# Designs tried in a protein design chat: VH-VL binders against Large ribosomal subunit protein bL20c (rpl20). Part 1

Scores and structures below are computed, not measured.

Target 1, 123 residues: Large ribosomal subunit protein bL20c (rpl20), of Euglena gracilis (p07133)
Amino acid sequence: TRIKNNGISKKKRKRKISKMKGWVGGHSKLFRTGNQQLMKARHYAFYDRKKKKNLNKTLWITRINGGLKYYLTINEKYNIFVSFLRKTKTYVNKKLLSEINVRDSKSFSHLSKPIMKSTGINL
Positions, changes and structure headers below are counted from each chain's first letter, unless a header gives other numbers; antibody chains aren't numbered by Kabat.
F, E and O stand for the ipSAE by ESMFold2-Fast, ESMFold2 and OpenDDE, each averaged over both directions (binder to target, target to binder). V2 = 0.75 x the mean of E and O + 0.25 x the DockQ between their complexes.
[cut] marks letters that were taken out.
The coordinates of atoms that the task and the answers printed are left out; those that the model quotes come from them. Centres of patches stay.

## First folded at step 2 (VH-VL)

Design F3 (framework fv_fezakinumab)
Fold by ESMFold2-Fast, scan of step 2:
Structure F3 (fold): chain C 123 residues (1-123), chain A 120 residues (1-120), chain B 111 residues (1-111)
Amino acid sequence: as target 1 above (123 residues)
Amino acid sequence: QVQLVQSGAEVKKPGASVKVSCKASGYTFTDYYMHWVRQAPGQGLEWVGWINPDSGDTFYAQKFRGRVTMTRDTSISTAYMELSRLRSDDTAVYYCARGYDYFEGAFDIWGRGTLVTVSS
Amino acid sequence: QAVLTQPPSVSGAPGQRVTISCTGSSSNIGAGYDVHWYQQLPGTAPKLLIYGNSNRPSGVPDRFSGSKSGTSASLAITGLQAEDEADYYCQSYDSSLEGYVFGGGTQLTVL
């Protein structure tokens, strides 16, 4: 017996997986997430949050320079960090990624701020 | 199964406009960006722009801004590219192609192309 | 002209290996953007051959492979066959132009 998927956020995640399945060659192991997809996910997250009065999060798969893949929760800090990594060609080591708590915005901010500050990016 | 079907060849005079269509089938039209790419006879590929069929948002290559307009009709899964103020150097095969992501997307499915000839 | 630089032609005999280069700059390949490759047979639309630097779509033989280093990318074709005779294009994204860019194309001739 398998429990069926529930909720609007799960339907949105399922729809994104369907897009990947429709891609020629199947799922790409070198997939990268761009700003347009992140803005789209933020729009859906905002809509769901406003509707339910809860913080709603969308998971993303992204490739950071160096071939690493990671699942990100959508919020403004993650969007800025991903955009920065793409534009500056910054390589992220496994230790840094393991320390990022994708479900905790405060934890992510504490880890990302040193990187942004050392590269001259305004918060 | 996944297919992009384009409108037929066009012959236009300099200064005219042309509108090319691209009908998608075999997938959810609003799930993928639609790109337009052209190729002059015997020459290479040149990206023109994209449309997000879900939102209607568009983005055009600098060279074509002010002359190109991309639209779509979700009820018939069709994308359009209109190029105005045509010049002889606009003579090319115009392709529509499916892409997933603006920055990272490869073009995995292509239409057969529409030849646009600007002459007279 | 094309933004990415490819040799205009390359040739080889059946069974040989051939390599097609794609040279970019700091605003595209050098900025870490992925490189994709297309095969175009005479009179046909381009076909996706390699995506995301080195991945093959279903139906593309394993004798086609891609790689990327620094500001350049390369397509390698081993065990050349007559059916490989075609034009090959590389494609990436350019952050300065804020758009997708192509190489000028390489015509492969098989002896």
Scores: ipSAE 0.000, ipTM 0.542, lowest interface PAE 14.6, mean pLDDT 70

Design P1 (framework fv_polzastobart)
Fold by ESMFold2-Fast, scan of step 2:
Structure P1 (fold): chain C 123 residues (1-123), chain A 121 residues (1-121), chain B 107 residues (1-107)
Amino acid sequence: as target 1 above (123 residues)
Amino acid sequence: QITLKESGPTLVKPTQTLTLTCTFSGFSLSTSGVGVSWIRQPPGKALEWLASIYWDDDKYNNPSLKSRLTVTKDTSKNQVVLTMTNMDPVDTATYYCARSLYDFWSGFDYWGQGTLVTVSS
Amino acid sequence: DIQMTQSPSSLSTSVGDRVTITCRASQGISNYLAWYQQKPGKAPKLLIYAASTLQSGVASRFSGSGSGTDFTFTISSLQPEDVATYFCQQYDSYPLTFGQGTKLEIK
């Protein structure tokens, strides 16, 4: 299947899975139940990468939302992947996500590819 | 190694505008999931969050300060700037900048040393 | 705004003792709670986030628990260097809010 999302905004080029939105009106946009494990796993992966020096400088061309294309860093690719999983109500093993190395594009591709095929994500 | 350091005036007169700069190293605000926030602490009192800015230029300000606050970033200089208008003696506090990994999931993991700003006469 | 209330406001105890500090939120915040240590004249230091996750490099004697509105911070065996003020902070919603602080002293 294909994941439907809104088009590209001028300033925001990807989803913000962990951000609070709607400062004046809406306060929390966070999903506190099943989504917490995915967010925690992402945090650990990011922190481990930082400790081993910053390698988030590799750019990728990615097709998202139909024909739209972005040049993404490894970290941005991971963020988009996790956001798409949330929006499609796809549940991913917490252990699998914690093992994804945001600085290692080959490792990320190997671990995420089967899940992306089942959900129709093109990263 | 990650460091943050606050700079700006240490003395401000009532009604003036305060401008503080946070200069950091060891990370970038071009990295997804990273933000920098401003927090203040009046002498002997609790911490009060002021404002946050994130990698995607998304901004949040404390509504109790009623539009007195502006936060901006210069990603190429590794700087975040806080501007606070109409200073009052009650705004006397130590002002900190701090980093958060992953927005609100991780808290504030690194802090600057703080800069005491006194508002008087 | 979410109000954070800490108890006690201060305590004095002995080296080796178990120390417990509590934090209560005025509404449910799930596990979006952090604990900080602040020594006199210094910036706060993050000890715990997500209510129970120990920050890297922080001593294992520190722990946190709780969810929803009631949270607990524990030092299993107090050391002299633990003399400080401890703060809880919610990050469920804006504005971010802190507790009043608990001052910990050794007898």
Scores: ipSAE 0.000, ipTM 0.528, lowest interface PAE 15.8, mean pLDDT 71

Design P2 (framework fv_polzastobart)
Fold by ESMFold2-Fast, scan of step 2:
Structure P2 (fold): chain C 123 residues (1-123), chain A 119 residues (1-119), chain B 107 residues (1-107)
Amino acid sequence: as target 1 above (123 residues)
Amino acid sequence: QITLKESGPTLVKPTQTLTLTCTFSGFSLSTYGMGVSWIRQPPGKALEWLASIDWDDDKYNNPSLKSRLTVTKDTSKNQVVLTMTNMDPVDTATYYCARIEYYGSFDYWGQGTLVTVSS
Amino acid sequence: DIQMTQSPSSLSTSVGDRVTITCRASQDISNYLAWYQQKPGKAPKLLIYDASNLETGVASRFSGSGSGTDFTFTISSLQPEDVATYFCQQYDNLPYTFGQGTKLEIK
């Protein structure tokens, strides 16, 4: 079906995606000091240590690329995404990272999509 | 209080394997974001990063020395071990272990241990 | 590998002088640069991280600036205890690499 969006909303959406692409994929960096508390709080609040230890990047990518899909909460997707960025040494601008509303699946999907396409993973 | 201390032999013969242990306190390698790195400095020369290991047991080795280096951890003992094979006199240096948080700089360092490679 | 070039290799100046050391990266490293102080026989001490952030407990006369490829480290008023070798280090990409060092002496 057709989407009847006006030109203004389409232009804003395209600029947002373009900005996300510029900040993700190694061009924008996750600041060490500014994001330690965020990453630590996210890890402990939404993803316990036992689960994190069992969900490593290599195994996760292999499962996803093998056509296996898991039902994940947005918090679990966020934790996987952040872990993936950390392991690949990919940086995300502190301001952009703070804009990720973990309750908003659309914002997360748009931010993670460029990285996932380049690595062949889908969440 | 965060401290790190290197231990191991101070004299190694050419072709032997060097094993150094870093014992630390005041933090845990089970803590998200924490890592320990090995860095060396030949007398009067610049610092050279050797290897790092992090909270997830991910290991990173300097490509120039990759085939000779192994880094392991024992989280329960607060220890990280560096093994370097086939030692040569050019490997004579002060070896440091240092804490790294995420991608960052090295914020806490051990005192260093001088390892001399001589026949 | 990312090459880090420092200048000068050494300098000698007077107590109270403003000292400037520069560091150049062979490619864009954003702000992922640290500065270390190393006194003879001792381990390096972190002074500056993320190009311009002063490490806790470090004297306010030390400062850093720059981004991309060109970085500057400044001591606003040199003190006798500042005699040391200073190193820059990039942490944008592995392997981590250090500058060759700048030896600072008092006349």
Scores: ipSAE 0.000, ipTM 0.532, lowest interface PAE 14.6, mean pLDDT 71

Design R1 (framework fv_roconkibart)
Fold by ESMFold2-Fast, scan of step 2:
Structure R1 (fold): chain C 123 residues (1-123), chain A 118 residues (1-118), chain B 112 residues (1-112)
Amino acid sequence: as target 1 above (123 residues)
Amino acid sequence: QVQLVQSGAEVKKPGASVKVSCKASGYTFTGYYMNWMRQAPGQGLEWMGWINPNSGGTTYADKFQGRVTFTLDTSISTAYMELSRLRSDDTAVYYCARDEYYGLFDYWGQGTLVTVSS
Amino acid sequence: DVVMTQSPLSLPVTLGQPASISCRSSQSLVYSDGNTYLHWYLQKPGQSPQLLIYKVSNRDSGVPDRFSGSGSGTDFTLKISRVEAEDVGVYYCMQGTHWPYTFGQGTKLEIK
């Protein structure tokens, strides 16, 4: 099967995204406790730390304010998003902002994209 | 419409490497983790790991750590799975799947049969 | 790793009759956010797996209401109230609460 056999509709897709927009919770790599978690961390830490160091040095280019390009890190993207919410007087509760903390970049992207897309900003 | 299209079947000798592609369309590629699974003939599903297209971060199941590498090319919305040092028991259909959140695989690729034989 | 155990492994059923599949996990699947990341997939013959039920009891869009999921903690059930011919295939439970993700061994549903 090349595609999902249940039949995909735009309505179904939008409903799925809407249902998932509040999902935050991904401490994605080490979510197990005890000695098992520690042993896994030791095995994967070298490879993932090496990757993370390379990513921390990598700068992203994004378009904001109609054509101005910035070189941004993930932390700077978060700061711009928060500043954007304040400056446009878009009110979000403090719980939502704490949930967007850098714990999971997928969660940040997933939560921020619907807001950014509706305002025409590509972050 | 969301689609994941995988590369075609491969036949490899023991000790070789194979690289399977998974091209995504119909959604924002960086918004969802891509997971890889395999299924040996007549057997159940086995999870291999994930890649986060937004960060490039990867997580591999212990069984495959050191033999599998997940990569991506965000310019063409494509994820890759490379498995090295192939053994006959690596013969399986390999799947990519979009992870909405914590294992909620809402779209799957069609599968790629990899046959390892001497 | 979390072990997922399904029963039965083979489920012959008469058309129009109900069917029930059990799934148990070696550890609680409740995540720290209060959600339980237990999902059910169906693999029809010759096809890729497809999502049926997510987070224990939520039907994926387009999945008929004859399918229902229930359970908590470590014990979960998938029920089909009235089996149809198109329901034939292998059903898998799967957990995304703990690293690594793990699948049950699969239950083959056949029409007798």
Scores: ipSAE 0.000, ipTM 0.527, lowest interface PAE 17.2, mean pLDDT 72

Design R3 (from R1 with heavy chain G31D P53T N54E S55T G57E T58P, light chain D33E K55E M94S G96S W99Y Y101L; framework fv_roconkibart; at its last look DockQ between E and O 0.01; V2 from the best seeds 0.00; counts 0 for: pae O 11.4 > 2, placed apart)
Fold by OpenDDE, look of step 3:
Structure R3 (fold): chain C 123 residues (1-123), chain A 118 residues (1-118), chain B 112 residues (1-112)
Amino acid sequence: as target 1 above (123 residues)
Amino acid sequence: QVQLVQSGAEVKKPGASVKVSCKASGYTFTDYYMNWMRQAPGQGLEWMGWINTETGEPTYADKFQGRVTFTLDTSISTAYMELSRLRSDDTAVYYCARDEYYGLFDYWGQGTLVTVSS
Amino acid sequence: DVVMTQSPLSLPVTLGQPASISCRSSQSLVYSEGNTYLHWYLQKPGQSPQLLIYEVSNRDSGVPDRFSGSGSGTDFTLKISRVEAEDVGVYYCSQSTHYPLTFGQGTKLEIK
């Protein structure tokens, strides 16, 4: 006495296919092929977001370090700077520091000099 | 209507090989992957792997790697599972199942009992 | 491998009463936003497994509306609003989000 409800499988397949619109060839028409592509696309999207975050982080560190080159002549400028920020309980995220340095180096200097001075580092 | 019909029960000795067939009908055979599972007496379901019915490329669970072989005869819409070097703990009902997408099994074969005993 | 843990393993139920089965995964089964590959199968006595619920909460074709699935992340539930005699069998949760595909231990539903 199984209830017959035909079309549900087709309906759910159609829903998946709708997400494959705009893809080329069999990827947009064939459910199996398209679904495989969809799964890959979702994985890539997830991992690419993570990669993007890491890339941005690297970029921000590079920008901060670039600003610090005018104040420090030693290596690992960023690490030293971050250590100083921690010691002085000055918590500023990498993005904000990077933006300040890029858009207004004077403000970056104003921010960084007092912190570094407090640690005994000569600028 | 979609149907998967498997071959009959098998009795084998340890060390032998068994080949189970799964004939599909009611749909385009090459549009869906075919998966294989087994179920030991009184136990749960265990996934063995799948085969790409279009290309013939198999993927095996690590547990069965090197001992199981999935093959196809697309001309008669049939998938085969061959398990070699049988041992007593291979005694189980083996199922083929149509993979609608990525491990969703909407249709199952009736199962094939494989008994391994000395 | 993702471990699927069902509870209870045995579920005696009186006809007409509701039933609930829990399934926990050792890892999140969320594949993408709004996409979780957690499925439920029913194996009636002497029969092959049959698809019951797919992707957490969707009933397969022919499945009565007394069956419902819910959950998210790592915790999932199958509910039967009013158990009928034909509902007797072993219920399995499965995940296809992670390789390899894995099943729960199964929950045997019996009539008291």
Scores: ipSAE 0.000, ipTM 0.593, lowest interface PAE 11.4, mean pLDDT 86
Fold by ESMFold2-Fast, scan of step 2:
Structure R3 (fold): chain C 123 residues (1-123), chain A 118 residues (1-118), chain B 112 residues (1-112)
Amino acid sequence: as target 1 above (123 residues)
Amino acid sequence: QVQLVQSGAEVKKPGASVKVSCKASGYTFTDYYMNWMRQAPGQGLEWMGWINTETGEPTYADKFQGRVTFTLDTSISTAYMELSRLRSDDTAVYYCARDEYYGLFDYWGQGTLVTVSS
Amino acid sequence: DVVMTQSPLSLPVTLGQPASISCRSSQSLVYSEGNTYLHWYLQKPGQSPQLLIYEVSNRDSGVPDRFSGSGSGTDFTLKISRVEAEDVGVYYCSQSTHYPLTFGQGTKLEIK
């Protein structure tokens, strides 16, 4: 067997994580000026647009770096939050992280809000 | 289920052109890029380029620029690869493959053998 | 163009023994924020290539856990903990971090 349903679901989740890295300002901001990088950027833009179409789920308005507004799923908020903690070298108790329910925006907000206030990000 | 079905084997003379088809089924054709690769007998895989299935915009590897043309017929979920001015060293199995994301090929066609000889 | 170099090119193994294939790139394959687009494909005799491992270490659906991928930057490894008869074929590493997309030359795994 080449591909099973479980693998398809796993691949879709992996693509979502890769999109979040670009969404936070990874892929697009690192594209160098030049035909090769332009072609790569166009390819990435195509997939990012398709992923946005597939994200027509429960969404919330949020701010990243204080000025920009985005609609994000609860899972995407969690991924950005965790990535920010790692990037800023902020250590967080494993118990706190395990209590965050990525399917519940209210739970995420209540558990993560104190840390976000102290680090200056708003999700 | 996802499937890519390619056209049958071709025998061509040097200087001729060949057009290989790749018919997709089991998914929304315009949601994924289509890539083309080839493999000469006993040799490794070589990337030829990709095509944006939504816009029809192709991108060709430098080695093939000017000799290869990628086209689509979205009404029948089919991609085409036409290689012109054939040489004996174009003898190869040609593959289409679906791009799951960022150059990851999750489904491949069965391959089309193109033989260039007198 | 990014050159992908595999070693060994020929890998005779005894059934049940482990096997290891190396893949090295001429440039770092790390893209923005640590994503590394290095993949492994297996081409069994008379068949089309099939995806085995994606983004360094993730097994594709249905791929047995005896297969594992590892590595970072420019140095990557594919390991098979116990080789089975169905594992024969040519293994290719591939990168999609840089344009144009490139493949290694392939490693032929045979039962001896």
Scores: ipSAE 0.035, ipTM 0.572, lowest interface PAE 6.0, mean pLDDT 75
Fold by ESMFold2, look of step 3:
Structure R3 (fold): chain C 123 residues (1-123), chain A 118 residues (1-118), chain B 112 residues (1-112)
Amino acid sequence: as target 1 above (123 residues)
Amino acid sequence: QVQLVQSGAEVKKPGASVKVSCKASGYTFTDYYMNWMRQAPGQGLEWMGWINTETGEPTYADKFQGRVTFTLDTSISTAYMELSRLRSDDTAVYYCARDEYYGLFDYWGQGTLVTVSS
Amino acid sequence: DVVMTQSPLSLPVTLGQPASISCRSSQSLVYSEGNTYLHWYLQKPGQSPQLLIYEVSNRDSGVPDRFSGSGSGTDFTLKISRVEAEDVGVYYCSQSTHYPLTFGQGTKLEIK
């Protein structure tokens, strides 16, 4: 009941070759339209890469702004705010994390202004 | 703040070429494709093609293939459109437009009138 | 090429009255992930075109809420609930789902 690949592969290969032979008769016309479709796809890929990058940045700004607002409302310790940033998977570089690494809540507002300015978030 | 400033109006004879410039300001030039459109007097808009401002790779609408050339000078954030072998029916206002994404033209130049007359 | 057909081509409207512009495409404008890249532009007298509505129904920043877009597939509509003097000009639909990019013929809106 076991069927070897040789028979199936030959049938599929012949079908593919038959379709490719049909393309030969219209090669220059089909090639021209195919190139234009490729250029359109490259155009969309360019903006898809840009859109994905900008979406991730927007999500980060939204998450950090939400965390700062919650911290200011609750008046809890600084480490709760840092834990919020980690839980939201906010992509903050080492320099920005170093500015957040302040051990007392009195300095939190002092640090939030530079962070908000560098990220474009107003508080 | 985003501005696209095009070169001034031109009068050309049939068979000549014209090169229109489009200088961008207020944004990162290489983040957006630049598109070119034209509008004959009393007529609608016609897309001529686009250029990838990162690589300089152009795409031309079939109607203009072989007569139009898109180029860039990224050091001055400027795109160029050159149309050759001008005919009287090439008389139009030519526009550059920024491609925000997926062929969405969010900012347009002021237009450049090119008049082709014998 | 995808043909974009607008109607009417000329639209005289009494100030303060509604206006409606139709745009039909010769092919579906739905992209493979569900987005529909149909856009509306306004070209005011003596000006360059300006973006009005993107992706069928989204108003560009600063566009008054009296402008709305709707439709799907091949059939789209731009509506102005109350025409104001600043709304005069030529309205174009465009599609960017298919190569080449194409525009409608334009609809000239005038106050009568």
Scores: ipSAE 0.006, ipTM 0.562, lowest interface PAE 9.2, mean pLDDT 75
ESMFold2 (binder alone), look of step 3: mean pLDDT 94; pTM 0.952

